# Designs tried in a protein design chat: VHH binders against Protein STRICTOSIDINE SYNTHASE-LIKE 2 (SSL2). Part 38

Target 1, 353 residues: Protein STRICTOSIDINE SYNTHASE-LIKE 2 (SSL2), of Arabidopsis thaliana (Mouse-ear cress) (q9slg8)
Amino acid sequence: EGPKHGGESMLTVQIPDFRLIPTTGALGPESFVFDFFGDGPYTGLSDGRIVKWLANESRWIDFAVTTSAREGCEGPHEHQRTEHVCGRPLGLAFDKSTGDLYIADAYMGLLKVGPTGGVATQVLPRELNEALRFTNSLDINPRTGVVYFTDSSSVYQRRNYIGAMMSGDKTGRLMKYDNTKQVTTLLSNLAFVNGVALSQNGDYLLVVETAMCRILRYWLNETSVKSQSHDNYEIFAEGLPGFPDNIKRSPRGGFWVGLNTKHSKLTKFAMSNAWLGRAALGLPVDWMKVHSVWARYNGNGMAVRLSEDSGVILEVFEGKNENKWISISEVEEKDGTLWVGSVNTPFAGMYKI
Short names: E, the ipSAE of ESMFold2; O, the ipSAE of OpenDDE; V2, 0.75 times the mean of E and O plus 0.25 times the DockQ between their complexes.

## First folded at step 23 (VHH; framework vhh_ozoralizumab_d1)

Design f2 (from e3 with G107A; at its last look DockQ between E and O 0.84; V2 from the best seeds 0.00; counts 0 for: grease 24.4 > 24.2)
Fold by OpenDDE, look of step 23:
Structure f2 (fold): chain B 353 residues (1-353), chain A 122 residues (1-122)
Amino acid sequence: as target 1 above (353 residues)
Amino acid sequence: EVQLVESGGGLVQPGGSLRLSCAASGFTFDDYAMNWVRQAPGKGLEWVSEISGSGGDTTYPDSVKGRFTISRDNAKNTLYLQMNSLRPEDTAVYYCAKESYSDTYWAYMDVRGQGTLVTVSS
């Protein structure tokens, strides 16, 4: 089993300079990706847009959408109400060979769009043996073109992700899509699986199991019969100080993991008593709203960089004082800059380290 | 300072061949995968080929697969691109590009040369 990270002394990242970059008209720049030429980042927003950062101009431009049906999608309204129509891009990765941007859309499934952007097209039928219901994250092996992606739940949609967590849903999957257009489930019965990332050398995948507050390592042995086994995994990290969301490689080694919420006594208690969550779901309470309100006032997002091999926490990033994050979904590091994404913020964070 | 200098471009007839070279300096050459990319007139950058630091692994897009061959001489800090069966659509400025991170399956292209023009025309 992987290392437990409770109460350990950790190195806090010092951030001398940062910018909060507004995402006009929408919120939730949860995931960031750069293209292979270093342009970007690209990010998905709550209104279903994928936007691109123009560094030279310091602005976002529209790059792509996951549906052509955009009526009612734009504007400062509650996008959760329309995200099933407008799309919700959550995971992004480029295919080096084609320059295509692959998209994990929570509602639309696995899509791609060309390097010039536009309306994305489905690369995978939504109707699988077990249909995609909450496509969340993806990564691509740049040499093989194989796409690894996660489906957080076969029962719950993105707008009801709190319900998924509270119910103890374990219908999440880690899947593979290859150039033969075949889909393979690598892992199943995951409790709200979220981020996925390839290792530095492509030897394994790390997959975040949010509801279990742990990260699993799935070994990719192309020549091994074991690669097809659901048992070819181990716990990479557990006992994280919060609910992990997305995971990204760091150029300095290891992986950045965004933690949406720091654990409290209450969350720990809830995690230990899953029946409470189920019972609570029976109450006439909008738990999504409750969570949102709670997060607004009590949320404390952080990010941790984990070591490549052992999953040891190397660095901790968190806001200070008035600059605390409600939540952090993802940290993307490039050229001495951390791009910090959050599902709930109307801005992206840009931190120079 | 990292420097990449491409050479070998020129005019060639369709079906012809060219060999491009890229002289690299300012970094540990064999630690980094190298790429060729190209930019046709009025188009964006297109990835053409990649070779691992050791030279053991090569990858190509379908557009050039079977026609182009990337290679490297680490002792000479030189990258090569053998282009055969050239087509008019191969007309572009070709750039040698260094990956940003060493010994990774994933990296960005952080530095590229000034390029060498390849024109395929009758």
Scores: ipSAE 0.613, ipTM 0.828, lowest interface PAE 0.8, mean pLDDT 89
Fold by ESMFold2, look of step 23:
Structure f2 (fold): chain B 353 residues (1-353), chain A 122 residues (1-122)
Amino acid sequence: as target 1 above (353 residues)
Amino acid sequence: EVQLVESGGGLVQPGGSLRLSCAASGFTFDDYAMNWVRQAPGKGLEWVSEISGSGGDTTYPDSVKGRFTISRDNAKNTLYLQMNSLRPEDTAVYYCAKESYSDTYWAYMDVRGQGTLVTVSS
């Protein structure tokens, strides 16, 4: 029995101490992971690099890349236009048994790299890896080594993600990869599936459906699990105040969920009229560019920590005024510190709680 | 304060055996899973084995599976590693590590102490 939360179901986090940490040379420290020795964090950047934070030296070092051919990937240019060549590492997780870092790269599929870094290599056989069009997130059971990962769309690549949102695409999949070297689909027909997290005891997965602004719970039960999907899931949280991205366990219990932006009148209208989005995609308009401009002026990122029991909001992370985040993809909590990520900032946030 | 003191290292021939001990103090030993970790000369830390707080569950990487056995004596606050069929590549400083959190699979390994050197050579 923990302390009371002031008799309310929601708490607002006050953030008195913070530091913004530049990711010079690239953007978008979208997700963070520490190795099992507590070192890091590691994060993927817009140019296909994975960098590691050296806390004692207060700097990032290059750790890995997701492609071997690096010409034209780094340096002064719009990295979003080269992601499909250079890679875009998103989800990261360590395998405790080997020390390998597994990587969900949006374009290169499911990859791994050894504990000394270098060029990541494919985990899956070529034909299975090529079927992944938008590899987004993963988590690994540290006891079994089973890798759970998401493919946000079989139709839209990351460079066209607004199209996935506007079209009402439901081709997202939750999958697993284990020592049988097989890929098993656990859930299909997901609407822009995004973050995935194992429960603290490994008995369920939480899976983000960004386009539905909800989170599903998928129960893991070895006696009932088959090689085919069993459809053993429930709604864990719905009606979220923004578009959820990554989901990460909190060592204090529950799960942090990054919400890229809060709902606005425009987003609520679009969600109520999905056919308009599909019609608009027929126009010769760069909707990624339109959204990018809109988000700069109207984006309002936040994160919430959800109760593991009920999915209710226990804490809110949100900056106001000059401390406002345009977009938040993830909060990774370690040792009283929140590491805050975004898909489009040239910095990571570090907030002591 | 949490203290972990490793002992039992030494020089051993290939194919030989050695038993390491780790004396723990400053925390409730039974509440935490414990790990062995090693560091070969010029290399990074490598996980070697884990045992649950109760001692009922153990795990090993393929590199040592079948050769090493982790155990604990909760009455003595002591962790052990029995190493058999030793190879030159097992040469390393061995550390015991307390997991940072109880009751979760995602605890970090808290390596502290001086370690104990195991040298496997002809």
Scores: ipSAE 0.582, ipTM 0.847, lowest interface PAE 1.8, mean pLDDT 87
ESMFold2 (binder alone), look of step 23: mean pLDDT 82; pTM 0.829

Design f3 (from e3 with M109F; at its last look DockQ between E and O 0.70; V2 from the best seeds 0.00; counts 0 for: pae E 5.1 > 2)
Fold by ESMFold2, look of step 23:
Structure f3 (fold): chain B 353 residues (1-353), chain A 122 residues (1-122)
Amino acid sequence: as target 1 above (353 residues)
Amino acid sequence: EVQLVESGGGLVQPGGSLRLSCAASGFTFDDYAMNWVRQAPGKGLEWVSEISGSGGDTTYPDSVKGRFTISRDNAKNTLYLQMNSLRPEDTAVYYCAKESYSDTYWGYFDVRGQGTLVTVSS
């Protein structure tokens, strides 16, 4: 039947069937991936580490780092102030044929590390990698090895992402990297492009535009009559109830989309009056700090699973009371379990459905 | 339940050949891509080959391409790996793996059997 949307009654997990799993020494387990042998999940943290969950031992182990210089990266300081030195791994995907983990690091670009972990290395030539100012997300075709990835802004780095949202920046790009060893731009002029997911049969990509609260479908098959645009893309979903972040395929069909925060009257007003954000950037105000404080007290994270054929909401994950999330970046579903991530929590969520 | 039983391993000299078999049961065999993976002593698992459910498409990493041939007999629910021109670095336990989801290659390797040991030495 058709999509459903609603409150706590549509929650996919009963409150007694969940665990909050602390991340040791850092926060922000924002995205999850399992390797092709079913082990994990792996997640990137605020201090530039990538950690792996050992399910049989119920603990995280250090797996990889995105920079070799680690002095000052770990410890109880504000990691957001050191991300540009220590790295901030956001997107993760495994290459099925090699077992390598590919990493979209917000500051260090597109990286990879072997299946035994260690220090990740650049995938692209130095000049091309340094042009990536805000590498956010990726997905890899397991048959062809083609890497699809996003650069959220060519102007704003992650440490100033509120500026990207407030300015109306549209320098985001969707790109691919393949056997030709070249980077090809598939879409440009995107407004804070975020998550990317390849379709089940590999014939399209879904790409998130956070600042527009919408998801685009980009057709990879030139012979498809489904395209509604000469630029091979169409709107897949719009009018989402919050600001979308990552998007992941569900083994039950469709796509999970993390929504960092549900819309409020304030956010709706701001979106309807975008010139106010641009004007506010002229003020001598630390807007990242203002947002950080606002989010701690007003954040209301949720996630939705969208139909793959129509983009309509099939189910909603939203906690209340003890299950409330101040933000949600991603839901990764595996074997009847939802792994829930956030950019700013010191834990991952594990919910049985 | 899903069962995968590997056989055909043994000791062989460099340059020799072996044919591995995997007997499958407990699922609709031709709905799933099948894989061979291997684990050398003291190392992690490594992908070796994949074949589509129909048998029409095969894929190999560069390390074995041209030397190994994956095949399947859907009437007998059996997966094969023909290994030619064997080298000492091919020494490993070889496992048969089912793709975790039907009619796709997006899942993970479902390794169930005990594997079959292949030793290549003079």
Scores: ipSAE 0.255, ipTM 0.699, lowest interface PAE 5.1, mean pLDDT 86
Fold by OpenDDE, look of step 23:
Structure f3 (fold): chain B 353 residues (1-353), chain A 122 residues (1-122)
Amino acid sequence: as target 1 above (353 residues)
Amino acid sequence: EVQLVESGGGLVQPGGSLRLSCAASGFTFDDYAMNWVRQAPGKGLEWVSEISGSGGDTTYPDSVKGRFTISRDNAKNTLYLQMNSLRPEDTAVYYCAKESYSDTYWGYFDVRGQGTLVTVSS
């Protein structure tokens, strides 16, 4: 079993210098990635766009979309209503060999687009791609080009992710796509699997199981028969002080994990009593809306940097006072700067550390 | 200051061979993976090869695999690219590129040299 954390950490990182960068016309820069030339970051938005940050100009530019059907996608409307048509890029990673940006789109599946951007194309055959219901995160081995990605649910779509959580859905999967164009399921029966990241040496994957508030480690031993087994995993970290979302490597070592919200007595109670969630789903209540409203007023996102080997908390990032985050999905670190993403914010955070 | 200086470029006929060198300074050379990248006229940068800090691991894209060989001499702080069976499509400015972080392949190319021109033409 991995290390357990009581939710209390004294390792708070104080970040005096920060910028909030608006994402005009859309919400939810949840994931960030830099290209191999250090440009970016790139991020996906609620309207289905992938945008690129121009550091020298301090602005976002449109880079790519995951569908050519863009009618009705633009504008400050409720994008959740149209995200199945417009797309919802959630995970981004570059392939070093080609310069292509791979995209995990919640609705469109696994896609890629060239280094110049444009309309992304499906990576998988249609029959395989259509089998993806909630593609969420991905990472690519820069040496092998192998793509690892998550499908959060085979039942629930992104717009109903709260339902997935409340229902106790365990149909999430960790997947592998290799150069032979084959897709392999590495892990199944995951409870709202979310972020995935390769270790520094590429010897294992960390995969976030949000509904279980834990991170699993899956060992990648190409030479080991065990690597092909669903049993080749262990708990890397559990007892996190909130609901973990995305996971990213830190250049300083270890992994940043975004926590959407801190645990409260209520959330802990709910987690301990899964039947309550199921019962609640039977009520004529829009729980997505309820959650949204609740998060707006009571949400408190944080991020933790975990050690690479043992999953020990090394750093805690939390907004203070008036600068609290409603939620944090991801932290991407580059050159002394933390890029902070959230599903619920109309901006990205840039913090110098 | 980190410096990378490429050399060895030139004109070569299709099917010919060329060896590029890159002299590195200003950092602990063997702590970083090194790369060759190239830029053809009117095209973007393309990754060509990578070698680990120790030199034990090499990686190539399919476009050059079997034809190009990356190597390094850590004692001399020098990176090499042996290019065989050159093709017209290999025509480009070739750059030596340093990995941004030590002991990892997950970073970006934070420094490149001025490049050396390789022209493959009959």
Scores: ipSAE 0.577, ipTM 0.805, lowest interface PAE 0.8, mean pLDDT 90
ESMFold2 (binder alone), look of step 23: mean pLDDT 81; pTM 0.822

Design f4 (from e3 with S100R; at its last look DockQ between E and O 0.81; V2 from the best seeds 0.65)
Fold by ESMFold2, look of step 23:
Formats: sequence, structure tokens, C-alpha cells
Structure f4 (fold): chain B 353 residues (1-353), chain A 122 residues (1-122)
Amino acid sequence: as target 1 above (353 residues)
Amino acid sequence: EVQLVESGGGLVQPGGSLRLSCAASGFTFDDYAMNWVRQAPGKGLEWVSEISGSGGDTTYPDSVKGRFTISRDNAKNTLYLQMNSLRPEDTAVYYCAKERYSDTYWGYMDVRGQGTLVTVSS
């Protein structure tokens, strides 16, 4: 029950007519993108596939894979253990000029595939691409073609992401790739950097620091307002009610942010005292499993829509009763419909506003 | 209801020029960016050009930059595409497309008309 901010009402979204859309054969439709003609959505799955929704036929079709090595990737097994071989596409964005789909694959780096799909190929030279250890999210300026993307950690790969959360790791980076074929680091020393979104006018980026439960604004032009601490960035939102994942523009204004797991004072304390986490990581304990069990019984995912002007929460999307989500990675809004993603579910969510 | 009517297509030889028009109605024309999109036989849709609602900003992919010029007349609710130095690979049905959301360039291109056929051959 929050107070109103900026003259706008905060609400908890009720989800009548919520629709679950199975992703047969795999888990984790974490992120969604539509092409510039409104077709899709496209999403990456736990087995390294990228699938496309055919709305007229109410089914997914295979569109692309992020590696050619497919033996043992599909079918029933623990996909997390094979992600480093099969790939794990996380972030997706289309380039307007070519129709190519760009892919942030957690293990394979920054990739692209043509508008007819197939096997994705590396965008960056091998050495630069191999420096990407946990490629998470991207966005593309449709007028300039500049690609902005994140590397969540230079220490922890995705299949061991709990280490990045527990250890106090701050090796995350925000980068760009432009027409000079060069990778430029825009921000470094980020704590589990995750989603990135370009503003509607292209004059700033919002970037998620999951481990700090906050979102930074990075200004892209010289006439923009400077931050209190640095020349080009500032805190956009902080004190979020959960650990933020992906961030996407809303066509109604503002930005949707997926909040994987609600936090508590205890979890915030534990995350703020990295020596405890590092000591715990030295124990013979499967912390991914511990987290999974704890979240299943005590936590649920949510999403919020933030005001573009002030960063305050305008809407809250939260399942209740039978529709409780274990986690929410992203909300993609299109034409009055919210597409809801999760790291661990065998389905995508669809909710009409 | 939004209506977009394309015209000005035809048969032209390589190196020739052609000017396409798009008559728009059913919405406040100058509030929206407008696009040209083309579809070659047996191929998918390809973005060709965009112009902002005010007409102050234009963008082009490399495939047509320097040869095509998008413009608009907001008083006449009309969008134009001047195509110069035409090549056989420019052969396509050309569509006018409205940006779905006002005051942005992140939205979706709405193709609504029947298009106008441009054939470039000798």
C-alpha cells in the first residue's frame, strides 16, 4: 500500500483472464522482443533455442539457435548444466536497418542472426567476444544502429549467478558497439549489471544493478543533466521492493522492470555484507538449490512500471493465489498486452490490461 | 479509421527515377513518424525510410541512403518518397507505414494500404 507519487496512482494489477503459454521442451522464456512490424514475440529458452510466437496459429516455431552444437541440448534434462555448451540467449533486440536479430547470449557473447533465423554468428572479433563472460541484455538505437549491452560479471557465469549475488562482485560493465566496429566501455564496476533500455528520445540509458536493487541513468549527450557523483550518470531509482532483472520501455510511458525475487531486511543485510557471502560460498553447499527451495516457499516475483520523469512506481504487477510467480524477469508491453517472462517456468505469461 | 493510399509506382529502367505518394487520413498526421516499407517478390518486409512527425528528422538504411529521399507535406496529409538511381534490386511493392505510437521512434510500423508496385527492369 504505497502513497501516490507524481500525481499518479499506484496499483496492484489484478490478473483475470491470465493466459499461460507453454514453451514445450524447455524453460525460461526470460525476455521478449517483437520485430518492428509487430510480429512475435521472440524469446530465448533454456536449451539455447530462440522461438517465435505465431499468434494466428497459437504456437511457437523454432527460429534460431546460438550454437551449432546441438547434441544433447534439447529434451528432458537439467538445462542449467549444459548452458555453457548449448548457449543461453537472454537479451534480444532487432536492428531496424537490416531486420537482423541481435542476441546477448550468456555464454556465447554478442551474436546476430538474419530475419529468416538459423544459427547465430558472432558480432565481435573472437578476442573481444571471449572477454564477455556473462552477456545479459542489450538495446539498439533504431536510427543509429548503436548496440548497447551488458556483461553482468567477469568472474561468475550465468549458471553460477548466485555467486555474483552473494560475493559482492562488482565486475559488471555497460558497453556499446558502434559503426567503428569497436567496443567501448561506458560504465564499469557495476554490481550484477542486468537489463539495459534506451530512452524514447535516445538521450539516455537506464541500466539495472541487480545486486544493489537500483537503476542508474547514463546520459548519452553533452547537453543532458549531470549526475551528483559523476559527469554522465546518476541514480534513477533505488530502494526497489525486489531484485530487478530486465527493463523495457512501455508504450504508455515509463519503463517496466521485472523483479526476480522480493527482498527482505534479512536478504538485504546478507547481500550488503559480502564477506558472509564469500565465506558461505566456500562451504560444500549448493547455494543455487538452497535459493530455489527458499524462493519457492517464501518468495514470489513481481514487476513494476516506473515513471520516465521521476523513477517512481506507477503500477505493480503481482500474481496472487494460484498465479503466484516464482520469479519475473521481464514484462514486455504491446498493444494492451503484457508478456511476462521468468527464468524457471515452462511457459510465458500473457495478461491483457 | 486510419487509411493510407499509396500511388506513383510503375515500370522504370535502371538508373531512372520515380516519386511515390501516400495519402493519409483518419489520424492527426503530423503527430506521427511515417515510414516507407517495401516487399520484394517472395521476400519479407524491409524498412526503407522514416521521417519524424514534424519532418525535421529523416533516416535511411545504407541500401538506399543517397538515392532515396523521404519527405512529407503536413498541410496535405501526404508522404512522399523520391527514388533516384533505381536498380533492379529496388523492385518491390512499396507501402506507406504509420508509426503505431506518437512521439517516439521505438514503435511498430503499421502497413495498411495495398501498396504501389515499382518494377525496375530493362
Scores: ipSAE 0.625, ipTM 0.865, lowest interface PAE 1.5, mean pLDDT 85
Fold by OpenDDE, look of step 23:
Parts: C-alpha cells; sequence; structure tokens
Structure f4 (fold): chain B 353 residues (1-353), chain A 122 residues (1-122)
C-alpha cells in the first residue's frame, strides 16, 4: 500500500514566474521531451504535428508528423474530429543510441522518426499496431533501449476518453518493446492507464492509473517468474489531490505528476459511485463537451513532485486566482524551468523555479 | 568553470586503432556520467559511448559496439575512448560531453569540449 496524501497536505507551494508559449494552429501540448543534447522541448499537438522549440529564436518549428495523410489536418478547426486521420502524438521519448524520437500516438500506435524529423514510421508490425487502441505514453531505458509504453484502452479511443473514465473501463495495459522487436504486456486490466516513467536507476516503472487516481510501481529487475506477472506491482501513490495524467522524472529527484483537475466533492462522489458514470453514459449527452465546458470554468490543474522512493509529495505547483491552470497533463523540468503541458490549452507553460 | 579538453585525434587507416583522451576540470568528475559524441562532416551529433560516474556501467550504440571502449580514471579526471577496427564512417570530430546532472545517465549533456578530429582514410 502506497502513501495516501488526501490532497490537503502540501509541503512546498511554488509560485514561479511564468511565460505562456502559444502553439500556433493547434492545441494541447500535452507532453514534452528534450533530446540528449538539450535541444527542445519537443511536443505533440492536436493536429498531429510534433513541433520543436527553438530557444534561441523563441519559436516552434515543425519537426515531425505521424502520418503522411495530412489533408484537412491543419487549420483552425476542431482537430478532435480528425485526429484519427491526422494522428495525435501524446507521448515522446528519445532513443539515445539512435537519436530517434519514439512516439506514442493515440491512433497510430507506436512510431519513431529519425533525428531530423519527417514522417514517422511504425515500430510494430501491423498486427500489433492494430491491437493498440489508445497508445498514450512511453519511456525508454537509455542503456538498454527497451521501450515501455501504455495503451489506455482497448475499447475507447482518445476522442472518447471521458467515456472510458465514466464507464469504468479497465482494459488498459502497460507494455514493453525490446530490441528483439518483441512486445510483452507487463500489466493489464488497468483503469485508463496514462503516464509511464522509469526510475532513476531503471529498477522500476511508475505507471499512472488515472481512473483510479493512483500510481503503480512495477519492478523490473526481479528474476522471479512472478516479476513478469500482473502481480509484480504495488501502489506507489494514491489519494492524490486530482486526476493524475503524465509522469516525468525530475532532474532533482523524484517525479513530476500533472493533475488535470483538482478533486471536488462531486468528483469524489462520482469516483465512489462508479455506477453513476455508467448510468450517465446512457443519457443523450455529449459528456466530452460537458467536460470541456466544465473544465474551462472550473478546472484547476496542479503539478506535484513525488519522492522517488516513497511517493511522498515534495512540491506542489498550482496557479492562484486569475492564474489558475485549467488543466495540467505533464510537467517536464530542465535547468530550473518547468514546461507544463495541457490537453486543452493553445499554449505551453514555461515556469521558472 | 567546467572545462573539457579532448586529445588523441589524428589520421588512421581503416582497421586501425586510436585512443582519445579527455581532461576534465571544474567539477567533481566522478559524480557525473560522461559521454563521447561525434559529429561527422555534414551530419548531426551522434552519441558514441557513455560511462557512469563510478565507471561501473558503460553503454554503446550498435554502430560502435564491440569496437569502441569507454573508460575513465577518476583520480586523473580523465575520460578515454579506445577505438579499434576503425572505419571510414567513423571519421568525425569527437567530443567528450558531461551529463547535466550528477548521478544520472538519462541523457542530458550540457557541456562539450572543443573536440578532436579523427580521420579514417586509406
Amino acid sequence: as target 1 above (353 residues)
Amino acid sequence: EVQLVESGGGLVQPGGSLRLSCAASGFTFDDYAMNWVRQAPGKGLEWVSEISGSGGDTTYPDSVKGRFTISRDNAKNTLYLQMNSLRPEDTAVYYCAKERYSDTYWGYMDVRGQGTLVTVSS
């Protein structure tokens, strides 16, 4: 049993200076990654593009796409309608050995593109790729090249992720892809699994189970048969003050976790009564839209840094008053700056700490 | 100030060997993983090798695995790269590069030396 935080205890509240960086033409820089030479960050957008930040020029440039079929993808329209065609890069990680950028695309599966960018290619055979319904996050062991990635649901696609949450879907998986080109399921029956991150020493994975509002730890170095089973996990953290999304290592130790929405009495009630969600899905209501509207006006995203070993909250970042963040998906820390991603914003946040 | 100074580059025939050195100063050397990276003419930077702060862990890309060996002498604050079975495609400026953060090898390199040229040609 992992530590319970209850969402009320804060050790450190950070109020950094911040800059909002617009993402022209698209929304939702949800994930950030730097290359091994410190360039970037790179992020995926709602129109299927992966863009790179040029720090010296203070602008984004196009870096890659996950499909060559780009007709109708760009422009000021609701990209959610076309994301199954245009792609939706959600997770990004570099392979140190090759310089390739690996991509978890919600619709296209697991892809990679070379260090110069361009059109990404499928990493997995078609049969395996087709089995991925909602590829979400990934991390790569820089020494072994092993890719760990999540599939949030085998039933729901990204555009219906609220439905997945409300339905109580537990078809999410944590998976491994190694240099032998084999795919292994490490964990299954996860309730909207989302972010994944390797520990500092590569001894374990943390995987975010959003619908359960908890983070699981999966140990990698055990030689026992059990270590490769669904039983080789423990709760790393639970009782988080919001819905956790992505998880990233901090260079200062521990892990940043983006919380999309702070818990309210209503959300807590809903979580305790899963049948309500299922009942609600039977109503002629667009719950994605409802959620979007609600988030716009009532959303309060947070970021928490958890200790590496015990999952204790070390730092909390949240906006105040007029500077509240609607949603936070991911926090990437580099050189005293936090890059904050959100699924619903037309900008990335840059916060100096 | 962090300083890295590479040496040992030169002209070598295919199949030949060369040993590069990197003298490090301005930081606690053994606290940081070190890397060799290279840049061939007209190409981008390529990672060549990594060694942990203690020297206990080494890793290589497939392109040089089995041919190159990274090592370090922490007492001398020196990083080494033994290159064997050199190929024309190994021609590049070679840089030693320091990891940005101590006790981590997750891949952020912040400082590189001036580099040393290695030319493999018949």
Scores: ipSAE 0.565, ipTM 0.806, lowest interface PAE 0.9, mean pLDDT 90
ESMFold2 (binder alone), look of step 23: mean pLDDT 82; pTM 0.830

